# VH-VL binders against UPF0215 protein NEQ431: the designs that were tried, part 23

Target 1, 198 residues: UPF0215 protein NEQ431, of Nanoarchaeum equitans (p61151)
Amino acid sequence: MKKFARFIGIDDGYFVRNVHKKTKLIGAITKHTILDGVLSREITIDGDDVSEKIIDMIKNSNHYYQIRGIILYGITFAGFNIADVELIYKNLGLPIIIVMERPPKDIFYKAIEKYKPNGIELIKKAGPIYKTKTPFGYTYYQVYGIDKDTASNIINNLAIVSKIPEPARVAHMIARGVTKGDSSKPRAGGDSNPGPAG
Below, E stands for the ipSAE of ESMFold2; O stands for the ipSAE of OpenDDE; V2 stands for 0.75 times the mean of E and O plus 0.25 times the DockQ between their complexes.

## First folded at step 14 (VH-VL; framework fv_becotatug)

Design n4 (from m6 with heavy chain T101Y; at its last look DockQ between E and O 0.37; V2 from the best seeds 0.59)
Fold by ESMFold2, look of step 14:
Structure n4 (fold): chain C 198 residues (1-198), chain A 127 residues (1-127), chain B 107 residues (1-107)
Amino acid sequence: as target 1 above (198 residues)
Amino acid sequence: QVQLQESGPGLVKPSETLSLTCTVSGGSISDYYVHWVRQAPGKGLEWLGVIYYSGSTDYNTPFTSRLTISVDTSKNQFSLKLSSVTAADTAVYYCARDETYKEYGSGWIFEGYFDYWGQGTLVTVSS
Amino acid sequence: EIVLTQSPDFQSVTPKEKVTITCRASQSIGSYIHWYQQKPDQSPKLLIKYASESFSGIPSRFSGSGSGTDFTLTINSLEAEDAATYYCQQSNSWPYTFGQGTKLEIK
């Protein structure tokens, strides 16, 4: 029958820089694609605590030993709080897949160089960006502690309503819902961007 | 629905400061950013700059010494000031919306395209 | 900065014909190019985002293609209402830049 492996998707919540000091960090645990648990922590906007919060959140979960992988929605959280995939992998022993809808722009890398220069090393640890075709378009990803072809299969098995795998998509929706009050984007007079959630 | 409206004086004397306001309605100010773009009569489009909600800015290089973009969050208004104007600054000035997008991270990433534009306001620089 | 060069600068066209407009970037910009239509005395309107994605409500006769440095906007079966100036715009790097424009006029 179907494999019932658990994955945890991780994303941060809505925030307004210079208004909020912290925002939520949400972990969505799925059994395959069905939501099986939700974890939360707080992280510091533009801080350095997201890696420790990810580690703590997962280690203290009731599902820790059944989780087969971590799916990060991007490498930055709450602005310039950048995940250290090496540290997370060393502490949890879990493969990490970073997913994104598009490869980063030059603007992103220039902003890291300018505002969080120590983050360049953390981004480098995440390795090259690969892409995989899904029924919903191309998904871009990086891997740590897992080969790219296995990660591609995981992405395709978990991408059921969008090119972003369900654990990360659900984490995004929950994070935005609990911090902004609504997980959807504002209506633009009938116009809308195709996002992973909204 | 999202609406952008530019306002300000239509005539400015040389060497003075051009000052415009863009009022944005629809959605949260943190869900999108407003850029300024201008178009001299009969000419193409020229990007001027943007202000982040944090107050940080990115300006087109030729304008860094003369341009100031600011935001008043209590009024949902963005302002543009261009100092030491000449006849070359005569143009239609637009404000345009660029939404935030989750790209490799959170909260400050731009989609990069302008889905909504104001009607534009002509500013003439003449004696 | 990244220079976008459009071709042609001007084209006189008849309805029903296929029109192509090119935009060449001075450096690779991935797919971070967007196309706008500007009719006389109007604000620009977004047609195509991310090189090939049609914006909502845009007629299917408009399509875009390309990646890296060479991009194309195609209008299949041109209509009289498509007389306008067309701009490409890149969002890969600051500053955002526009092409110089391509003016289409109906014969």
Scores: ipSAE 0.561, ipTM 0.796, lowest interface PAE 1.8, mean pLDDT 87
Fold by OpenDDE, look of step 14:
Structure n4 (fold): chain C 198 residues (1-198), chain A 127 residues (1-127), chain B 107 residues (1-107)
Amino acid sequence: as target 1 above (198 residues)
Amino acid sequence: QVQLQESGPGLVKPSETLSLTCTVSGGSISDYYVHWVRQAPGKGLEWLGVIYYSGSTDYNTPFTSRLTISVDTSKNQFSLKLSSVTAADTAVYYCARDETYKEYGSGWIFEGYFDYWGQGTLVTVSS
Amino acid sequence: EIVLTQSPDFQSVTPKEKVTITCRASQSIGSYIHWYQQKPDQSPKLLIKYASESFSGIPSRFSGSGSGTDFTLTINSLEAEDAATYYCQQSNSWPYTFGQGTKLEIK
């Protein structure tokens, strides 16, 4: 892939479980440091519609054919609304890179097992977790439809101001800005990882 | 700078309920997860439980039947209640802050470390 | 629960010496281990987060390493003010758990 190819970063907005039924899903289309477009949908808290919404959001965008890959800020959205990377890839034909700041804790997997039994299967589709060293620290990532080395290069090329690739970072900022009112690092709001299972 | 301060009675009788308050200053209560940790005299640290901004709580298994953690956003305070206390509950009780980060999911969860602690308050269970 | 076992329980050291404290987890916890320093009559103080990341304001002589089940806190060139009890803590699984502590005294 070209260094300045367009990528779409995807993240969700702020929500409070048991208060909000839906939150925003934001797609930020960037070309290196340039934001070219913003897409948005609504997704259901703890629902099963995030894959559908991602597909709909990108497929029906004027930017669809300009995009060379999808960067997901995590695999779960709006709580335990888990992306089906296989389904998304089959529909869009775009490679998927899932980025995260750290590998998930066992707490996360236990929560998925408890609240989203089928979610484990979806998570398994994402494959193993890799890490790449950026100027801002290690970025952990998973891939679908692309090899891990190419993905590592993409991550490094797009890690412009943080270890989170710019498309995902911008998507996050927009999502939080329009839902919470502040794009800065949020705190306790938007918890997608409940406590111990059982 | 964020500050936490525990307060409550330093003496509780057996079988009664231990009640403590953690007052947070220097930041919004909604910005943090708050944990309770205790330390028996001359002993190590024991995690008791955590409360989320939503009000959801998780407790260490030994305390699930006796422990209640709550939040009062209007007062910027967290509360701990431990019922049916015995001498074994004599300890310094700490509230501690846990900052958030974005994990594998889209939500923000606790970092898992305690960067700011209250000074602790000694609670002695005695007749 | 995940059991964290520290070693040693107690250590008496001379200033300027290198000190190593180990923490072993009963199961793999990745890098979800954190180190605290507690001086007498004080609250614990965070030293190292995620096995090897120094917390803000912590002297450079403190460092951490390890992954999986075996972790180490190192104090390079011990100072008198470092006399304290040190604890490891894991955040990989519920419930959060602490090591039993390592008491460090300075000769």
Scores: ipSAE 0.765, ipTM 0.894, lowest interface PAE 0.7, mean pLDDT 91
ESMFold2 (binder alone), look of step 14: mean pLDDT 89; pTM 0.924

Design n5 (from m6 with heavy chain K102R; at its last look DockQ between E and O 0.42; V2 from the best seeds 0.59)
Fold by ESMFold2, look of step 14:
Structure n5 (fold): chain C 198 residues (1-198), chain A 127 residues (1-127), chain B 107 residues (1-107)
Amino acid sequence: as target 1 above (198 residues)
Amino acid sequence: QVQLQESGPGLVKPSETLSLTCTVSGGSISDYYVHWVRQAPGKGLEWLGVIYYSGSTDYNTPFTSRLTISVDTSKNQFSLKLSSVTAADTAVYYCARDETTREYGSGWIFEGYFDYWGQGTLVTVSS
Amino acid sequence: EIVLTQSPDFQSVTPKEKVTITCRASQSIGSYIHWYQQKPDQSPKLLIKYASESFSGIPSRFSGSGSGTDFTLTINSLEAEDAATYYCQQSNSWPYTFGQGTKLEIK
């Protein structure tokens, strides 16, 4: 990719299921790995609005015409709010890369099948899960509107401190920071640092 | 750090109901689930089940008709009831923490490993 | 449900030796296997998560490997304190299941 290419990373914030109705959706726009803008919306926990919120967030941004791709931190947001990559691509004309730390367990697919009508259908639109080696381990990803080898190159150019590319990593940090008050606390155990990371 | 402590009667009569509580301190209740695991004397570990915040459960199949797991979020306590007990239910009972993790996005799923265990409590089923 | 079979069931071992314990799953579970150490009258202690990731504070002599159906826990230079029973556990599918255990004793 070009040194000055812009990407938007998308992630959701902290929430407590059955307590909160909504949480934040954060878009972090980077020029290469340097944060260049932050966008926010609210999405419904276990709802169906994330795709429209992503589309609206990007279309109404000052950076829309400079963004060359979307990096989603997973395909699910705020629980079972599942991105429709086909709809997003049709509306924005931007390639989509979905990144994750590990491929999903059988338990995850069973839960979607049980609790989210048509959820498996949405996930299948994103195609197969690929992996690419980074200095930080394997990153798992799916693509829409871009070939897997180009996406692998983008991931490796943007993954500078973890196997998750900077746009998605920064979106996660901001989303956690504004909803929980401390971006350094993990969303899951075992990856928390014992002191300040930034 | 996180601490888990099981409590309840150490002796239960056959055909009665075994009832235990697990009190958890540390961590956010939204960031983990508590599972129940047991170990018969001199034997291996057996997973019993877990409760979700929704009140739904996943139980090991042989226990579906006898096992009830519940949570009291105001007391940070998890409870286990096992009805119609026999000598085969004599075991050390553990509660164990399984954290919520990101999987394919938002954190609604389990890490899948137990990073903290209670000390365990022996329950003997005998007349 | 997924059956985990450990080998060996029991082994008497000499200090400083390299020890391997295997765990075989009845079907593919990716890397969703975890290893625990249990000393007499104690609760299990997590050693290795996700097949090969060392848990915080675990001595470097413990390592894990494998993917799919075949997994190994290795103790590179056994110490006397490592006498314990070791369990593998899978988290790919409900119910979670454990291997039957491998008991290590020091000669």
Scores: ipSAE 0.553, ipTM 0.788, lowest interface PAE 1.6, mean pLDDT 87
Fold by OpenDDE, look of step 14:
Structure n5 (fold): chain C 198 residues (1-198), chain A 127 residues (1-127), chain B 107 residues (1-107)
Amino acid sequence: as target 1 above (198 residues)
Amino acid sequence: QVQLQESGPGLVKPSETLSLTCTVSGGSISDYYVHWVRQAPGKGLEWLGVIYYSGSTDYNTPFTSRLTISVDTSKNQFSLKLSSVTAADTAVYYCARDETTREYGSGWIFEGYFDYWGQGTLVTVSS
Amino acid sequence: EIVLTQSPDFQSVTPKEKVTITCRASQSIGSYIHWYQQKPDQSPKLLIKYASESFSGIPSRFSGSGSGTDFTLTINSLEAEDAATYYCQQSNSWPYTFGQGTKLEIK
């Protein structure tokens, strides 16, 4: 992939589980440091619609054919709304990189097992977790439709101001900004992991 | 700066209910998870439970039948109730903050560490 | 639950010496280990988060390392003010658990 190819980062907005039924899904299309477009949909808290919303969001975008890959800020959205990377890839034909700051705790997997019986299967589709060292620390990631080395290069190329690739970082900022009111505020209330005892 | 302060009776009789309050200042309680940890005299630290801003809780297994943690958002307070106390429940009780962080998804969960602690309050169970 | 075992339980050390405290987990917890310092009649103080990240305001002489099951807290050059009990804590699994503590005394 070219150094300045366009990527879309995807993240969700703030929510309080016992208050909100939906939150925003944000796609940020970036070309290195340039934000070229912003897409948005709504997704259901703890629902099963994030994959279809991602597909709909990107497919119906004027930027669809300019995008060379999808960077997901994690695989879960709006709580336990889990992305089906296989489904997304089959529909869009875009490689998927899932980025995270740290590998998931066992608490996370236990929560998925408890609240999303089919969730583990979806998570397994994402494959193993790799790590790559950026100037800002290690970025952990999973891949679908792309090899891990190429993905590592993409992550490093797009880790401009943090270890989170810029498309995902920007998507996060927008999502939080428009839902919480300030992207820099603490991230309270959006508890995706109700953390059941293992 | 966030501050936590435990308060409650320092003496509780056996079989009664221990009741403590944690008051948070210097920040919105909605921004944090709050844990309760206790320390018996001369002993180590023991995690009791956690509460989310949403009111969801997780308790350590030995306390599931006796422990209740709650939140009062209007007062910026968290509460701990431990029923049927015995001498074994004599301890300094701490409330501690756990900031939210991102993990493997867009949802925000615990950082997993306690960056701010209350000063602790000693509760003695005695007749 | 995950059991954290610290070593040693007690150590008497001379100022300026290097001190090493270990924490072993009963199962792999990745890097989800944190270190606290507790002085007498005080609440615990966070030193290191996620095995190796220094918390804000913590002197550089404190460092942490390790992953999986074996973790280490190091005090590069011990100061008199470092006399305290140190605890490791894991956040990988419910319930959160602490090590039994390591008491450091200064000779």
Scores: ipSAE 0.755, ipTM 0.888, lowest interface PAE 0.6, mean pLDDT 91
ESMFold2 (binder alone), look of step 14: mean pLDDT 88; pTM 0.915

Design n6 (from m6 with heavy chain E99S; at its last look DockQ between E and O 0.38; V2 from the best seeds 0.61)
Fold by ESMFold2, look of step 14:
Structure n6 (fold): chain C 198 residues (1-198), chain A 127 residues (1-127), chain B 107 residues (1-107)
Amino acid sequence: as target 1 above (198 residues)
Amino acid sequence: QVQLQESGPGLVKPSETLSLTCTVSGGSISDYYVHWVRQAPGKGLEWLGVIYYSGSTDYNTPFTSRLTISVDTSKNQFSLKLSSVTAADTAVYYCARDSTTKEYGSGWIFEGYFDYWGQGTLVTVSS
Amino acid sequence: EIVLTQSPDFQSVTPKEKVTITCRASQSIGSYIHWYQQKPDQSPKLLIKYASESFSGIPSRFSGSGSGTDFTLTINSLEAEDAATYYCQQSNSWPYTFGQGTKLEIK
């Protein structure tokens, strides 16, 4: 990948159903792996507006003509707000890479069928799930408007701290930070508070 | 540090309703899902069901008609009620925490593993 | 319902030995398998998540592998405190299910 290529990573923020109606949508623009800009919009929890918000955020930014691709952290945002990669590509002319740590489980697809059945077609538009080996393990991804081998190279060039490429990883951190006040996820598993000597 | 504590009567008569409470401390229950799991004496683990912070539930199929899981958000408490009990319902009952994940982008899907368990409470069904 | 079958049901082992416990799923579950240790009169404790990822604070002698239908928990250089019952659990589909358990006793 070229040393000055810009990518935008997209992720949504923290929310609580039945408390919040909206949450943040964050775009993190990187020049290679260096954060170069942050864009924000609001999206509706379980709504249908994430695709138009992504389009609006990018098209009306000062960075639009410099961005070479969009990296989505998953296809769903704010619960059941599902990105339409076809619509986004038609409006922006930018390749789309959807990244995830693992392939979705059966429970995910059953939840979509039950609670957002019109979203199944949007998920189908994103095509098959591929995987690529990174220094941090396998990253799973889908592509729209770009071939899988080019996308694999982009992922590997941008995955420098984790198997999730920096634009998406940073978007996640910013989105959590501005909506929850702390960019880290709640502690999971065992005691992570080291003893007094830690 | 998140902690879970089960409480409730240890003895229940056949045909009556078993009622347990799980109290969560050390975190917001909006960031976690609580599942119920039981273990009959000398037997393996059996998943019963889960409740979302919103109050929606998923139950294991054999328990759909007898099981009610609920949440009291003001007290950070989850409750389990199992009606029409028999001796086969004698077990240690656990509540267990499951966190949300960024699986496929939403942050609302279960991780699927139980990182914290309550200590368990034995419920005996007998006359 | 996804059935998980563990092997063996029981094994008696000497400290410092290597132990392998298998878990076979009745259908493909990707890597959505988790492993727990349960000592007598205690709650289960998570060891391995997602087939091969060590949980925080778990000794390095515990490792996991596999994908699809065939999964393995390995305990390298057993310690006496590892005497326990071990369970696999799948989270790919409702209902969540557990294997029947593998009891390890130290000779």
Scores: ipSAE 0.647, ipTM 0.828, lowest interface PAE 1.3, mean pLDDT 87
Fold by OpenDDE, look of step 14:
Structure n6 (fold): chain C 198 residues (1-198), chain A 127 residues (1-127), chain B 107 residues (1-107)
Amino acid sequence: as target 1 above (198 residues)
Amino acid sequence: QVQLQESGPGLVKPSETLSLTCTVSGGSISDYYVHWVRQAPGKGLEWLGVIYYSGSTDYNTPFTSRLTISVDTSKNQFSLKLSSVTAADTAVYYCARDSTTKEYGSGWIFEGYFDYWGQGTLVTVSS
Amino acid sequence: EIVLTQSPDFQSVTPKEKVTITCRASQSIGSYIHWYQQKPDQSPKLLIKYASESFSGIPSRFSGSGSGTDFTLTINSLEAEDAATYYCQQSNSWPYTFGQGTKLEIK
């Protein structure tokens, strides 16, 4: 893939599990440092609709045919709403890179096993976790529909100001900004905690 | 700067309930998880449990039947209650903050480390 | 629970010497290990997070390394003020657990 190809980063907004039933799903379309578009949907807290919403969001975008790949900021959204990368890929034909700051801790997997039936199966579809060293530290990632080396290159090319690729970073900022009011503040405790709803 | 402060009776009788309060200042309580850790005199650190802003909790296994952690968001206070205390529960009790971070998804979850600690409060169990 | 075993339990060190403290986990915890310093009559202080990341405000002489089950805290050129008990702590699994501590005394 070309260095300045368009990618869409996807992340979710702020929520409080016992207060909100839905939160925002944000897609940020970027060309290196340039933000070309922002997409948004709503997803259900701990629901099963994130995949369909991602598909709907991208498919109905004017930028769909310009996008060369999807960068997910993690595989879980709005708590335990887990993306089906296979389903997304089959529908959109876009390679998927899942990025994370660190590999999931055991607590995460245990929580999914306990609270989200079939969640582990969805996670397994994402394959093994790789890591690549960026100027800002190691970025951990999973891939679907693309080889890990190409994905590593993409991550490194898009790690402009942090170890999180720019599309995902921007999506995160927008998502938090529009839902919490300030993208620089951390989320409220428990809003996506690997545990039961309060 | 975030500050945590433990408060409560320094002496509790055996079989009674130990009750402590952790008051958080200098930051939004909603942005953090709060853990309770204790340290017996001359001993190491022992994790007791954690509470989320939502009120959800996780307890260390030995304390599941005796420990209750709660939150009062209106007061920016967290509470610890440990029932049926014995001399073995004599310790300095700390509340500590666990900041949030994004991990493998949209969830801002535990950083897993304690960046801010209260000064601790000694609780002695004695008749 | 995950058991963290520190080594040594106690060490007497001369100023300016290099100090190494190890922490071994009973099972793999990735990089979910953190180091704390506790001086007498004080609360623990975070030194290193995620095995190797220095916490804000911590002197550069403190460093951490390791992954999986074996971790190391290093104090490069010990200072007198470093006399304290050091603890490792894991956050990979519930319950969170601490090492038994390593007490450093300055000769």
Scores: ipSAE 0.728, ipTM 0.876, lowest interface PAE 0.7, mean pLDDT 91
ESMFold2 (binder alone), look of step 14: mean pLDDT 89; pTM 0.923

Design n7 (from m6 with heavy chain S56D; at its last look DockQ between E and O 0.43; V2 from the best seeds 0.61)
Fold by OpenDDE, look of step 14:
Structure n7 (fold): chain C 198 residues (1-198), chain A 127 residues (1-127), chain B 107 residues (1-107)
Amino acid sequence: as target 1 above (198 residues)
Amino acid sequence: QVQLQESGPGLVKPSETLSLTCTVSGGSISDYYVHWVRQAPGKGLEWLGVIYYSGDTDYNTPFTSRLTISVDTSKNQFSLKLSSVTAADTAVYYCARDETTKEYGSGWIFEGYFDYWGQGTLVTVSS
Amino acid sequence: EIVLTQSPDFQSVTPKEKVTITCRASQSIGSYIHWYQQKPDQSPKLLIKYASESFSGIPSRFSGSGSGTDFTLTINSLEAEDAATYYCQQSNSWPYTFGQGTKLEIK
């Protein structure tokens, strides 16, 4: 892939589980440091619609054919709404890189097993977790439809101001800004509505 | 700045129920998990359980039958109830904050560390 | 549960010396280990999060390292004010667990 190819980062907005039924799904289309477009949908808290919403969001975008890959800020959205990377790939034909700051805790997997039994299968589709060293620390990632080395290069190329690739970082900022009212923190954290304990 | 404050009776009789309250100030309780940790005199730290703003809880295995943690969102208070106490339950009890973090996407979970602690409250179980 | 074993249990050290405290987990916990300092009659204070990340306001002489099962807290130049008990804590699995503690005394 070219150094300045367009990628879409995807993240979700702030929500309170016992208050909100939906939150925002944000797609940020970037060309290296340039934000070219922003897409948005709503997804259901702990629902099963994030994949279809991602597909709908990208497919119906004017930027669809300019995008060379999808960078997901994690595989779960709006709580335990889990992305089906296979389904997304089959529909969009875009390679998927899942980025995270740390590998999931065992607590996370236990929670999925308990509250989203089918979620384990979805998570398994994402494959093993790799890590790549960026100037800002290690970025952990999974891939679908792309080899891990190419993905590592993409991550490093797009790790401009943090270890989170810019498309995902920007998506996070926008998502938080429009839902919580504050996007001051470019990294994950500060959201007040985690999934159930494992 | 977030502050936590434990309160409750410092003396409880054996077989009775120990009841404590943790009052949170300086931040939205919806942003955090609150854990209870105790420390017997001259001993180490022991994790008791956790609660989220939603009321979801997880307890350490030895306490599952005796421990109840709850939240009163209207008061920004978390409560701990430990039933059938014995001398072994004599300890300083702490409530501590665990900030919510994004893990593996938007499956927000605990940070896993306790960045803010209450001052602790000593509870002595004695006849 | 995951058992955390600290070493040593007690150490008497001279100011300006380098101090190393280890914490071993009964199973792999990645980097989900945190270090606390507790002085007498005080609440624990977070020093290091996620094995190696210094918490805000913590002096640079404190550092952490390790991954998997073996972790280390290092004080590269001990100050008198560092006399305390130090605990490691894991957050990988329920229940959260602590090490038994390491008490540092200053000679």
Scores: ipSAE 0.722, ipTM 0.876, lowest interface PAE 0.7, mean pLDDT 91
Fold by ESMFold2, look of step 14:
Structure n7 (fold): chain C 198 residues (1-198), chain A 127 residues (1-127), chain B 107 residues (1-107)
Amino acid sequence: as target 1 above (198 residues)
Amino acid sequence: QVQLQESGPGLVKPSETLSLTCTVSGGSISDYYVHWVRQAPGKGLEWLGVIYYSGDTDYNTPFTSRLTISVDTSKNQFSLKLSSVTAADTAVYYCARDETTKEYGSGWIFEGYFDYWGQGTLVTVSS
Amino acid sequence: EIVLTQSPDFQSVTPKEKVTITCRASQSIGSYIHWYQQKPDQSPKLLIKYASESFSGIPSRFSGSGSGTDFTLTINSLEAEDAATYYCQQSNSWPYTFGQGTKLEIK
């Protein structure tokens, strides 16, 4: 039986904190860069359930034993629902690559300290942020259960349209599409609406 | 299309409270926040502050004791009050939009740039 | 507080010339800097976001570069309408801060 390299990209959907209590968590499984499956769960906005949901969605999938790695689109989901990469790795035996477009700003770390202080330990578990050059610019990443050079090669092999690897990019598009109805952000000056009360 | 418009008295006496309103039309209510920025005549831009969805604020340090930013969601209006004004508070006052963005996987924090600005309103502090 | 220092404060330029404006941050801010143009009696207008990303509808003659503490706005072929004051603004840390401005005038 031939074995094919599959990766699962993970991202959350659109939400409004004061309105929604849950949003979607989407797993996009690719064989190389070709979409091969889509998994979904619900997660709690600002909750603590994203790690369990990632584990559950992958373990119970038709693809579990063919998946070679997990690509997380950031470490936070649905606001302050923070992935525990150690827990995920111990339960699935799969290397984890966290990808992001930019390194976090100081305001982000201050927000975690204020609104989710027990998440600081989870962020620390994800280790240092590296960068790798792609044809589309620099991609920033962290690794768990895989060395940074191997992760860099995976990112570059899967970043075919944007600096974000295809599994994570597709997961993002699907997650936004099914929760917002449109996979793109409104254009500047378009159909933007006023924000909620602070 | 988002539009922002500042309104309020153009003249305020020293020691009184400057009070302005920013009326907002268009846009998704979950996708942005409104900040206040001012510009003294012939001077540069100065960020004043913002109000969060939680009711928390971030104010520029010199204004923390005098500044109050609030929102009336039923009117889509943001308000700025600056107490105990002096001639140094004479400026054009702007409201400006800052969208929420995905950062480190979260869709909760600010883009950080101001893509839409009101026209600005001049407030003069004079007796 | 992060201080942004622009250079030059003022420059008199002729059309079609290349203009370079710099912005230095008092500490590293990654790429969390944005550039605005302000013409007399007008609101600021966003040109460049995140150091180098052109905002929608901005002429291609405007470009930005840099990371960390040193940033540059370039106007590759100045037009008469570009006479304005230019500001950098950082969003890495509270409070948001602006540079002091660079005024460009047409000779």
Scores: ipSAE 0.623, ipTM 0.819, lowest interface PAE 1.4, mean pLDDT 87
ESMFold2 (binder alone), look of step 14: mean pLDDT 88; pTM 0.921

